# VH-VL binders against Peroxisomal protein 2, part 24

Target 1, 213 residues: Peroxisomal protein 2, of Schizosaccharomyces pombe (o74758)
Amino acid sequence: MTHNTMLQRFNGLLEPTHLYIVSVVAYSACNRPDKISGIAKEAMEHVGPSIYPKLREALVKSSPLVGFPRTINSLREMTTNIPPPFPDEFARAADADIDTGKRGKIYFEKTYGKVTQRVLRSMQSSSLDLANIALDYAYGKVLSFNEVVSPLETSLMIIAALVPQDVNPQLRGHLKGALNHGATKEQVMSARNIALEISKECGIQFKGDIETL
Below, E stands for the ipSAE of ESMFold2; O stands for the ipSAE of OpenDDE; V2 stands for 0.75 times the mean of E and O plus 0.25 times the DockQ between their complexes.

## First folded at step 13 (VH-VL; framework fv_cosibelimab)

Design w2 (from v2 with heavy chain R28S; at its last look DockQ between E and O 0.79; V2 from the best seeds 0.78)
Fold by OpenDDE, look of step 13:
Structure w2 (fold): chain C 213 residues (1-213), chain A 120 residues (1-120), chain B 112 residues (1-112)
Amino acid sequence: as target 1 above (213 residues)
Amino acid sequence: EVQLVQSGAEVKKPGSSVKVSCKASGGSFSDYAISWVRQAPGQGLEWMGVIIPIFGTANYAQKFQGRVTITADESTSTAYMELSSLRSEDTAVYYCARDLYWGYDYFDYWGQGTLVTVSS
Amino acid sequence: NFMLTQPHSVSESPGKTVTISCTRSSGSIADNYVQWYQQRPGSAPTTVIYEDNQRPSGVPDRFSGSIDSSSNSASLTISGLKTEDEADYYCQSYDSSNHEWVFGGGTKLTVL
């Protein structure tokens, strides 16, 4: 499905900016960096140059979920073929002066709400180190940073990253988590459905039904 | 439709062990956890432990720590609960339940139950 | 750790409304979600309420859940009582202090 078709289909349900954020991250998760530059170009044409930093940051934020190699390739494709309208900067430079671990914890707790401890215990049961790294690095240094991509946008991006990976437990958590960050049910389902469609386009094979709200 | 089918009734002597199975069908076994809950005759529900098959790790209620072992076989979509050093007080119906973790915190499907009778 | 206390039994006539309480002994009832399970005689439990007030598919809207922080309790309300509602009802909540699931003692609902 073309982005124009997507825009029409999800009109009133998902903002164009969010649609493009979801799309680039979904393709990245599918290891299709070749699709990123075209999407970025369309996004800039429809929304304006100001969307470029958001797309870049969305890809950056997806790195703990999608993986650094795929993210690197996606960003390389985007920045090589679509010249950035603004200079790249260290957006997180000020994080050097704050407790990002604390910020991550707060963000994590907001994401999972009353099931926070159960989720944490589940992670710790597999690996204490992994749980700590997830909280300190993924949530602390990456996902909880909200100066470029908002928590709501981050939630939608996370959904886009998870759907192609066929990880229903985590997807289940973050579908609901998105609501906790202010997303509507329609936005959440739109992000999910777009990511699912992109996954199918990319030939992703699912073991069964994909988690839903 | 999701179903949890448990093994048949057991009669055991005190001091012996029992192993109950719970086979899941109609869904992805690896996407959920399996909790075990027992119910003595005329009594309430008591949680025993849980396993997340994809992780291969189990957590147990303190009351049963050291005496219960929960395992899972993803290839057969089957969870197991083994209780050792059986006592008369262990006479109960044992249930497996699909335990939603991460996004939701409740048991959405239950097995039919397995009666375990411990008697001399 | 905490316990959940329920009345041993409640009874009411068909068409009426009943409420079953579940009181948490320590900590806040609002800290963790409360679930309600229905167990008919000779059957396995089934979920009727999850996450305080959510109904699974297939559960009629006659069933509702609520939380009262002032009394540190959860409640299951059944309106338009039917004979088929006669069952034992258990509340449940996760104890984050010891990572165990806690069940209430159960309430036997008799439809007169």
Scores: ipSAE 0.866, ipTM 0.932, lowest interface PAE 0.7, mean pLDDT 95
Fold by ESMFold2, look of step 13:
Structure w2 (fold): chain C 213 residues (1-213), chain A 120 residues (1-120), chain B 112 residues (1-112)
Amino acid sequence: as target 1 above (213 residues)
Amino acid sequence: EVQLVQSGAEVKKPGSSVKVSCKASGGSFSDYAISWVRQAPGQGLEWMGVIIPIFGTANYAQKFQGRVTITADESTSTAYMELSSLRSEDTAVYYCARDLYWGYDYFDYWGQGTLVTVSS
Amino acid sequence: NFMLTQPHSVSESPGKTVTISCTRSSGSIADNYVQWYQQRPGSAPTTVIYEDNQRPSGVPDRFSGSIDSSSNSASLTISGLKTEDEADYYCQSYDSSNHEWVFGGGTKLTVL
């Protein structure tokens, strides 16, 4: 049995758009930018060219989680090897006219629900700066922008970014947070399991079991 | 799968200290917090504090600040609660509980309890 | 800085349904999740409900939790009562202002 495409390999676990978002972000988090262009090409063939901006935005949105260096290399791989089907635009240009800090806070509160203050307290107990940067930058400027990649799709890509990093507390919060953003339990577990299989392929070593719903 | 095993019963004199251990097995120790809860004879449950090993931080109930120290040793997967300046009213069963803490409000496993008796 | 108040005791016959209340003294019960613990005599507590209405694996679906904002209370409901359900039950919620867990005083359930 040979799995030549992501769609064949993970048949039926997620709809194609979600599968490709999860896949590119998981490989990016594993520091495998060399895998990105092949997946993006497959995605364009099966979904159409409209998926390209979504994959680019998913990688951009993953940057607070994956880190800028791996994100830069993943975007470079995709852009260099695949002619963009549309001109790139500054998607967040309209953010200059809105309170992204408030948008980020609302998104953070929807992610964590009634646990919000405990999560915030946990970050603050180690660093007030980190807690503020997480709310204002990661949530405010990056994750809460949903014009290209929806809150549900964002939640699946967050799972894909976190699984390879072996950060069970944060993964646990976002598995549940994905439900709060409208993902089904099946979608959440599929995203987690796809990212775990990609991590194993990439040689990621885990200290123990990876969190589940 | 997950198990929290506490140290055995202690008999202490007033003014001394006690250190109760809580050894975790069947999971990654640093991925969870450990909360401590006590129960005096015939009384209800009383939260004492928590250790979050990955951040190295402990938080204490105001009632116990200054007398309680909660620590963790990742190499042995063991949390410790030390209560100093013991009084007769500190006679209680002391429990540890595993706290998911990030993203959940959920104590999913409890230790068997450790009876500490402070002789009057 | 709030308290959680439970009735001291409740009783009901096997096969029937009982509800144990947990009333928050200040602030809204809905602002923080409520957990419920069962403690049999001589045993450690076990969690029977977390986050208002969620059951841990292995807890029968005859245990349910609910929140009533109008009475500022949480409830643990046990249907199809069994003699094994005879225990002390505690509610618990997080005090976000003081960063502490608060337990209710406990309710002794007697199955007659």
Scores: ipSAE 0.696, ipTM 0.870, lowest interface PAE 1.6, mean pLDDT 93
ESMFold2 (binder alone), look of step 13: mean pLDDT 90; pTM 0.925

Design w3 (from v2 with heavy chain T57A; at its last look DockQ between E and O 0.87; V2 from the best seeds 0.84)
Fold by OpenDDE, look of step 13:
Structure w3 (fold): chain C 213 residues (1-213), chain A 120 residues (1-120), chain B 112 residues (1-112)
Amino acid sequence: as target 1 above (213 residues)
Amino acid sequence: EVQLVQSGAEVKKPGSSVKVSCKASGGRFSDYAISWVRQAPGQGLEWMGVIIPIFGAANYAQKFQGRVTITADESTSTAYMELSSLRSEDTAVYYCARDLYWGYDYFDYWGQGTLVTVSS
Amino acid sequence: NFMLTQPHSVSESPGKTVTISCTRSSGSIADNYVQWYQQRPGSAPTTVIYEDNQRPSGVPDRFSGSIDSSSNSASLTISGLKTEDEADYYCQSYDSSNHEWVFGGGTKLTVL
């Protein structure tokens, strides 16, 4: 499906900016960096140059979920083929002066609400170090940063990152978590469905039904 | 349609062990946890423990620690609950239930139950 | 650790509204989600309410859940009572202090 077709299909359900954010992250998760520059170009044409930093940050934010190698390749492809309309900035420079661990905990608790402790324990059961790193780094330093991509947008891109990986337990948590960050059911399902369609396009094989709200 | 089908009724002597099976169908077995809950005749529900098959790790109620073992076989989508050192008070219907974890905190599907009778 | 306390039994006539309470002994009832399970005679339990007030697909809107922090209790309300609603009802909540599921003692609902 072309992005124009997607825009039409999800008109009124998902904002164009969010559609493009979801798309680039989904393709990145599918290890298809070759698709990123075309999407970025189209996004700039339809939304304007101001979307470029958001796409870049969305990919950056996806790195703990998608992995650094795929994220690096996606960003390299995008920045090489689509000249950035603005200079790259170290957006998180001010984080050096704040407790990002605390910010991450707050973000984590908002994401999972009343199931926070059970989710945390589940992670700890896998590895205490992994749970700590996930909380301090993934949530603290990366996901909870909201100056470029909002918490709502972050939730949508998280869904986009998880769907192609066929990880239903985590997807289950973040589908619901997106609602806690202010996304509508329509937005959440739209992000899911777009990511699913992209996954199929990329030849992703699923073990069964994909988690839904 | 998701279904949990349990093994048949058991009659056991005191001091022996019983192993009840719970086979899941109609869903992705590895994406959920399986909890075990028992119900003595005329009594309420009592949680025994839970297993997350993909982790291979089980958590047990303190009351049953050392006496209950919960396992899972992903290849057959089957969970097992073994209770040792059986006593008359262990006479109950034992249920398996699909336990949503990570995102949710409830049991959405239940097995039909397995009656275990402990008598001399 | 906490316990969940329910009334042993409640009864009401068809068409009326009945409420079953579930009181948490320690901690806040709002700290963890409360679930409600229905068990008809001779049958396995089924979920009628999850996460305080959510209904699974297939459960009629006559069933509703609520939380009252002031009394530290959850409530299951059944409006337009039907004979088929006659069953035992159990509340459930997760205890994060010991990582165990806790059930209430159950309530027998009789439809007169």
Scores: ipSAE 0.883, ipTM 0.936, lowest interface PAE 0.7, mean pLDDT 96
Fold by ESMFold2, look of step 13:
Structure w3 (fold): chain C 213 residues (1-213), chain A 120 residues (1-120), chain B 112 residues (1-112)
Amino acid sequence: as target 1 above (213 residues)
Amino acid sequence: EVQLVQSGAEVKKPGSSVKVSCKASGGRFSDYAISWVRQAPGQGLEWMGVIIPIFGAANYAQKFQGRVTITADESTSTAYMELSSLRSEDTAVYYCARDLYWGYDYFDYWGQGTLVTVSS
Amino acid sequence: NFMLTQPHSVSESPGKTVTISCTRSSGSIADNYVQWYQQRPGSAPTTVIYEDNQRPSGVPDRFSGSIDSSSNSASLTISGLKTEDEADYYCQSYDSSNHEWVFGGGTKLTVL
């Protein structure tokens, strides 16, 4: 029996770059850092070495969603088991001269459109401090930086991070928000379905059906 | 298949309280909010408040603040609305509605309504 | 703290088109999505338009919604009017300042 590659397994659902971004983030969210290096190697073989910094950035970007411990272990597995073709660097170094709070607010508002204030109120109902941290840190410093991973790719990555966590309300918002960042319905549903299949493989137990468009 | 089934009609005296239930089925109860809307005879719709069951957080219309309590029991997939210090003008049909509170402005399913009559 | 004002009633013949307006008293109608509900006598409301112009599954495409920022209003348009469209119609929008849902006063549609 031949071992299935991610490309064979999910044939035609997403273009290869998007498939590999979704895949590494989904496995990271499932606490399967052991899967990351094999996927990154496959990605470099099929897309080329230039995908490596995208995978690294997608994992970094996922950290507010996945959590630092799982993200650290996923990045460690990738860097330890694959010599990176690109030097490691502080990608956001130029942000020191930018109002990232404003950038994050614009990104948040594009994601949620006219429902922005209701979503913000929902976050504030959990904690005023958490809502401010989400806007300033998660959106401002992390998600709205798009020089390596585009807004569309970021939305697909967010979906991949959220599906394994079984958080349907937040997933609902980002499935719709991905459309606002230029993803097609087909791309959104493919990212969701790939992440769901990876979650099942990893033994994630869901309380019921996972949100859809 | 999503359904919201409410408790039956009630007749109450002024000054008492009423507690209306709304049992949800056919979905994941904790993924949605439940809003309560009332309609007095021959009149329009009036929003009373909402609960987000996963957070246990309720928010009330200013008009009802202090008289309404909205709760949820995740183990039975049931939301409750309790209105106290009833007056004759509280005679109305009380509806629950499923509220897609995160990412959408959309009440997608409604309960059948519960008539509460307040009579002296 | 804003109100949504609707005409008390509208009427039109079968096959024709009606438009029901919903005017916001303060702040911009465009700041928050507008929903539209249909309520037949003795029944719970049902959503016919959400988020300005979106139709739920099962709602005929002859129902449409629009926003006009210059008149600060939303509109529900029903084309190819049928006798079963005779109902009360309510608009609704979110008050971001007070964190409440606001309903319009309702419009009785009569199909003659």
Scores: ipSAE 0.764, ipTM 0.885, lowest interface PAE 1.2, mean pLDDT 93
ESMFold2 (binder alone), look of step 13: mean pLDDT 90; pTM 0.923

Design w4 (from v2 with heavy chain V50E, light chain N98D; at its last look DockQ between E and O 0.86; V2 from the best seeds 0.83)
Fold by ESMFold2, look of step 13:
Structure w4 (fold): chain C 213 residues (1-213), chain A 120 residues (1-120), chain B 112 residues (1-112)
Amino acid sequence: as target 1 above (213 residues)
Amino acid sequence: EVQLVQSGAEVKKPGSSVKVSCKASGGRFSDYAISWVRQAPGQGLEWMGEIIPIFGTANYAQKFQGRVTITADESTSTAYMELSSLRSEDTAVYYCARDLYWGYDYFDYWGQGTLVTVSS
Amino acid sequence: NFMLTQPHSVSESPGKTVTISCTRSSGSIADNYVQWYQQRPGSAPTTVIYEDNQRPSGVPDRFSGSIDSSSNSASLTISGLKTEDEADYYCQSYDSSDHEWVFGGGTKLTVL
């Protein structure tokens, strides 16, 4: 097996920081927390220890998409098997005086642009409570905090979280939404393709073709 | 690739109902919405309603509430539109169209149309 | 709910440029994306512009769409007009309040 690092395996598809963010989130979504520490060690070796807080934040941000149990196990794998290079802190402590509901709504609207109300209607058709929770918690408190992981990086992370879940409508919205947050078409397709390859490695069964741009 | 194939022309009497089918191929049927649009002879396009097959939920134009029923059968990748209490004014070509409803405003494929004639 | 108003007909010579307008009666034209459909006689509509200004694959770049918030209208512009462009053209937008798609009344394009 001569290609056992993420850099070797996915040579040139994304810059290293984006590759590592996409990789840890894709494996977390596939319920492979055992892969996380190896990737984090490779990332620190190649980029430096400053990438560790980015990987931690990317995993935290993925929790509304991946689910808390898989996210908890992925974060624990990383922190248990690697001496933390920096103290853990409440990254969002400054949000105490921020209207995060408004921040989340603005972020949601940037993601979906002029189709925002149709997407909101679709969520409300499933459940009014869930739609409110998605806006207030997923977007407001989690995804719209961009001081550690940028909006572009967040969009690539979202793609990595959604591909393993085989949810083409939501993936379609976020493939396009990544462009609205400044990702190039090449970056979006690379994130999607990396997550798809990781999903196949992990034995994820898809019901058909996975959405593309 | 993607195709929407509709059932054949119908001739109906006033007061009856009609059910038009739209069979989709290409792609995953449950990943898209199907809209129904009609066009009376020499007239414009008029949206009637839509269905999202994975949820089985339909949404109707106010004008057609109570007269139209839109359904889907995922096992055959087929959407249906049933219009009841037919009047001569319902004589039209009825189209189905595929809609990328989540994240896009885009009817990307249309069926060939089904002529429904309502006459006594 | 709103209406989309188009001219009933427009005409222009081959090789020239034509613009078809689509005016929204209430609320802002910019609030929702505008699509444009071409319908030749006896045929189903086909999409020539989606989301204000995007062309589907296979639609020539001489078709373009634009939004003008000041006149509260959208426009379909066809440059290098060809006789095969003779068709009816419809604009369409989503009504977020009523959860309905709204079509304009249609414009017959004649290429003389």
Scores: ipSAE 0.772, ipTM 0.886, lowest interface PAE 1.2, mean pLDDT 93
Fold by OpenDDE, look of step 13:
Parts: sequence; C-alpha cells; structure tokens
Structure w4 (fold): chain C 213 residues (1-213), chain A 120 residues (1-120), chain B 112 residues (1-112)
Amino acid sequence: as target 1 above (213 residues)
Amino acid sequence: EVQLVQSGAEVKKPGSSVKVSCKASGGRFSDYAISWVRQAPGQGLEWMGEIIPIFGTANYAQKFQGRVTITADESTSTAYMELSSLRSEDTAVYYCARDLYWGYDYFDYWGQGTLVTVSS
Amino acid sequence: NFMLTQPHSVSESPGKTVTISCTRSSGSIADNYVQWYQQRPGSAPTTVIYEDNQRPSGVPDRFSGSIDSSSNSASLTISGLKTEDEADYYCQSYDSSDHEWVFGGGTKLTVL
C-alpha cells in the first residue's frame, strides 16, 4: 500500500504527520532502512520541510525499543539520501540542567496509570539493572523528552516500534498507555493497523493474534 | 475462543500433595499470566499465586509460601499448581484464571474448577 | 495489607436497582483498579466489571461500577434486575505493598 493510499484510508483518523512518524518507525523496527528515505521525501512533499526533524526525533526515540543498530541504519539512510532541510541540533542540550530521572518517572507513571507498580515489579523481576536503565535512560532521557515529538506522537511511535516485534504484553500496555497521553481510540488503532500492514509487507511472522484495544 | 480446561477432581490424604493442571487454548499462552484461586465450600475466593511464563517467574501469596508451587509448560500451554502438606482445610475448588498483566489488571477467563477433597 | 469488605447479602425485586459496596480497609480505593466477578451457583466466576467501571464484551450495560474516594469504597450497581442476576459477587483489587490479589468476602444477591 502506498502512503497516499494510507493517507486516504486513514483520513480523519490519523494526521498525515503522525502517519509518517508511525511509518518510518515501523519500517525501522522491521530492519528496512531502505524504505525510510522514500517515506521522508513524501512526507516533506505533503507536510513540508518541518516534518524532517520530527521524523529524525521519532527514530531517535524509537532506539530503546527498536535497538540502536537498526535506528542508526535508518537514520544514516535517511540523512544520506534526503538532505536535511535544517542543520542537525543537539535538542537535548537543556536536559543537562534538569532531573531527567524524575521526568522519566512521571512519564512512566502517566503511561501506565494505576498498573504502574505491577509493571515496574515485573520489569524488576527480570533484572533490577534493566528496570533502572529502562526508567532512567529509556523513559528519562529519551521518551519523556517532548520538545520535538509530543507525548501523543511518542505513544503512536512506540506502538509502531512494538507491533513488528510481536511483543503483545508490552504492546498491550502501550496501546492503553497512548490513551493516557491523549490519543483517541481511532488514532491508536490507526497506528497499530499501519504498523501491522508494514510488518506484513516486511514479511514479519507473528506467533498469533496481535494485541488490540 | 479462549478456554481454560482443568484436570479432574482429586481425593487426597492429609500430608500428601496434589497437582492440578490448567490447559489454555484459543490464545497466546505466553502473553498472559495464570493465577490460581481457591474456594472452600461455602466460602469466598482466595488468591494463591501466579505464574508469568514469559518471565519464568511465579509469585505466591504469603499464606502459601513454601507449600505451593506454580509452574508452566509453554510447549503444551499448561499451567500447574502443586500444593503439599495437605490439610482438611485445603478442601476446596481450585480455579485457574488468565490475567492480563501489563496494561490491564483483571482476570478475563476462568477454568471450570477442580475439586480437591482432603480427608482421612 | 488491606481487606475488602462487602455486605454478606442483598436482595431486591426484578426490575429494580441494587448496589453492592466494597470498602477498602487501608490505603486509598483509588490507588488500584477494582474488579467485580459474578459467580452463579455451581459455576466458575466471570468478570462483569474491570478497572473500576469498564464492562467486558457481552456484559449488559445494566451493570456498572463506580469508585467513591470519600467512603474509600467501590460499588457495583445492577439496574433492571433480572432473575439471572442472582449470584455471588466478589470485588477484587491488587495490593501493591504485599503484591497480592485481594478479594472481598463476596455478596449473595437474591432476586425476590
């Protein structure tokens, strides 16, 4: 399915900017960096050059979920084939002056709401170090930063990153979490469905049914 | 359709052990937790513990610590609950239930129950 | 560690509305989600309310849940009572301190 077709299909359900954010992250998660530049080009044509920083940041934010190697390849492919309309900036420079751990904790609690403690305990049961790194780094330094990509957009991006990985428990949490960050059911399902279609296109094999709202 | 099918009724002597099985079908077994809940005759529901297959971890109620063991076999989509040092007070219907941990916090499906009778 | 207290029994005529309370002994009722399970005689429990006020598919909208922080209680309300609603009802909540599921004592609902 072309992105134009997707735009038409999800018109009124998902904003074009969000569609492109979901798409690039989904392809990155599928380890298909070759698809990123084409999407970026189309995004710039339809939305304007201002979307480029958002696409870059969305990929950056996906790194704790997708993994650094795939994210690096996706960003390399995008920046090599699509000249950036703006100079790259260290957007998180100001984070040096704030407690990002606290920011991450707040973001985590907002994401999971009343099930926060149970989720945290589950993570801790796997590894105390992993749980701490996830909270301090993934949520603290990466996901909770909202200057370029909003919390709502971040939630949609997270869904896009998780669907191709066939991790239903985490997906279940973040589908609901997206609602806590202000996404509508339609937006959440649209992001899920787009990521699912991209996953199928990329030949991802699923163990069974994919989690849904 | 998701179903939890438990093993049949058991009659045990005091001091012995019982192992009840719970086979899940119609869903992805490893994506959920399985809880065990018992109900003595004419009494309420009591949570015993849970297994989270994806993590390979089991959590138990303090009351049953050291006496209950909950395991899971992912290849057969089956959870097990073994209770040792049985007493007459352990006579109850034992239920397995599927728990939607991570995101949701409730038991959405229940087994049909297994009656365990402990008598001399 | 907390307990959930329910009335032992409630009764009402068909077509009427009945409310079953579930009071938490310590901590805030709003800190954790409350679930409600229905158990008909000789049957396994089934979920009628989850996460305070959500209904699973197949559960009629006559069933509703609510939370009252002032009384530290949750409530299950059944409107338009039917004979088929006669059952035991249990509230449930997670104890984050002890990491255990806690059930209420159960309420027997009789439809007169």
Scores: ipSAE 0.865, ipTM 0.930, lowest interface PAE 0.7, mean pLDDT 95
ESMFold2 (binder alone), look of step 13: mean pLDDT 91; pTM 0.929

Design w5 (from v2 with heavy chain L100R; at its last look DockQ between E and O 0.83; V2 from the best seeds 0.79)
Fold by OpenDDE, look of step 13:
Structure w5 (fold): chain C 213 residues (1-213), chain A 120 residues (1-120), chain B 112 residues (1-112)
Amino acid sequence: as target 1 above (213 residues)
Amino acid sequence: EVQLVQSGAEVKKPGSSVKVSCKASGGRFSDYAISWVRQAPGQGLEWMGVIIPIFGTANYAQKFQGRVTITADESTSTAYMELSSLRSEDTAVYYCARDRYWGYDYFDYWGQGTLVTVSS
Amino acid sequence: NFMLTQPHSVSESPGKTVTISCTRSSGSIADNYVQWYQQRPGSAPTTVIYEDNQRPSGVPDRFSGSIDSSSNSASLTISGLKTEDEADYYCQSYDSSNHEWVFGGGTKLTVL
């Protein structure tokens, strides 16, 4: 499905900016960096140059979920083929002066709501180190940063990152988590469905039904 | 349709062990947790423990710690509950239930139950 | 650790409305989701309410759940009572202090 077709299909359900954010992260998760520059170009044409930093940050935010290697390849492909309209900046420079761990915990609690403690217990039961790294780094330093990509946009991006990986338990949590961050059911399902469509295009094989709201 | 099918009724002597199976069908076994709940005759529901198959680890109620073992075989989509050192008080219907952990917080499907009778 | 307390039994005539309470002994009832399970005689439990007030597919809208923080209790309300509603009802909640599921003692609903 072309992005024009997707824009028409999801008109009124998902904003164009969010559609492009979801798309680049979904392709990155599918290990298809070759698709990123074309999407970025189209996004800039339709939304304007201001979307470029959001696409970059969305990919950056996806790194704990998608993995650094795929994220690096996606960013390299985008920045080499599409000249950035603005200089790259260290957006998180000010984080050196705040407690990002605390910020991450707050963000985590908002994401999972009343099931927060059970989710934490589940992660801790697997690995205390992994649980701590997830909270301090993934949620603390990466996902909870909201100056470029909003929490709502972050939730949609997370869905886009998880769908291609066929990880229903995590997807289950973040589909509902997106609602907690202000996304509508239509936005959540749109992000899911777009990511699913891209996954199929990329030849992703699923073990069964994909989690839904 | 998701179904949980448990093994048949058991009659055991005090001091022995029992192992009940719970086979899941119609869904992705590894994406959910399996809890075990028992119900003594005329009594209420009592949670025993839970396993998350993909994690390979189980958590138990303190009351049954050291006496219950919950396992899972992903290749056969089957969960097991073994209870040792059986007593007459362990006479109950034992249920497995699918737990929609990590997003939802409830048991959405239940097995038909397995009666375990402990008598001399 | 906490306990969930339910009335032992309730009864009402068909077409009427009945409410079953579930009171948490310590902590806030709002800290964790409350579920309600229906168990008909000789059958396994089935979910009628999850996450305080959500209904699974197939559960009629006659069933509703609510939380009252002032009384630290949850309630299951059944309107338009039918004979088929006669069953035992159990509330459930997760205890974060010991990571165990806690069930109420159950309530026997008799349809007169």
Scores: ipSAE 0.853, ipTM 0.928, lowest interface PAE 0.7, mean pLDDT 95
Fold by ESMFold2, look of step 13:
Structure w5 (fold): chain C 213 residues (1-213), chain A 120 residues (1-120), chain B 112 residues (1-112)
Amino acid sequence: as target 1 above (213 residues)
Amino acid sequence: EVQLVQSGAEVKKPGSSVKVSCKASGGRFSDYAISWVRQAPGQGLEWMGVIIPIFGTANYAQKFQGRVTITADESTSTAYMELSSLRSEDTAVYYCARDRYWGYDYFDYWGQGTLVTVSS
Amino acid sequence: NFMLTQPHSVSESPGKTVTISCTRSSGSIADNYVQWYQQRPGSAPTTVIYEDNQRPSGVPDRFSGSIDSSSNSASLTISGLKTEDEADYYCQSYDSSNHEWVFGGGTKLTVL
């Protein structure tokens, strides 16, 4: 490609903050931590140092979807290759004083709307215990925390994490769920298409077409 | 283009079984559920059950519990519905329909239907 | 479990508007999405409305769906009625308690 920055490569598809969130999470999901520091440096140049904690939180938030090992390696690439512009902090410290299970349930219901019970039933068909862990841990403690990365940004991050994994049913739900969290159809399709292009670059082999709106 | 193609019409004796096939093309078979719906002559639509192929599990309407078995073969992209202990009131057109089960609530494509006639 | 009740038949002249009702017997109609299917004689059903009021690609905007929580019903409205709209129409909704899809009894639309 003649374009060597993410901003040039994906010109105008997403605003820069959303582009960089989608990009680092997609590469993390592809197990390409080597790409993360370059993208984070570009993001700080174009958006400013305030994007660094957003990228860190987007990667942390992706961990239930991407897995801890890939997430750890992606975060280490940022820390090792970029002097952090701000001290690290325990972003979820205040969660000790709230009912994160309730927060997670509200977030889950917002994501799926009237189809919530059927989606829950589908998870329970795999495992009752896994469905409870997903609600309490993934939704409750991780995805529904919105102090750093908004619900809209979280939805774009989720799309970026899922595309490389070739999991069309879950991707389908979150493409629609992003609309419910305030993303436009254009933003959703841009996030999906950026993540798909990154997946192809990384050599991800798909069993067929990737879900769309 | 998504297409659901069902097996041909059958004439069956009371007390026997019938197995109707539904071959899906276009799209990824494991990403969708397949529901079965029947329609007796001059009557309305009646949901029979669904299979989610990636889980290999089926859910059946209470009316058909114990008589219906719904299965899927991912390697051939084909779903099957088998109805046992047939009786004359089972004479109907049997449809398969593609069910967008994760995040949506509707059937987006239907098979052409399979007429099953139960007569002695 | 619940039932969905539709009128047996409706008729109306070309160019006019018809409304087909779908009343849920127990629980709230608003708890689950309602779909509408069109079935012409000798053909498989096709979707004309999904998720209460959404049109699949290719369905003209003279087809619309609505929900009325106070009467516990859904409605399919067809404006600018054409002779090609003559068909049977079925509503459908999901029963979350029994994990079953429920169809209404069907409505025969005659365009005279």
Scores: ipSAE 0.707, ipTM 0.864, lowest interface PAE 1.5, mean pLDDT 93
ESMFold2 (binder alone), look of step 13: mean pLDDT 91; pTM 0.930

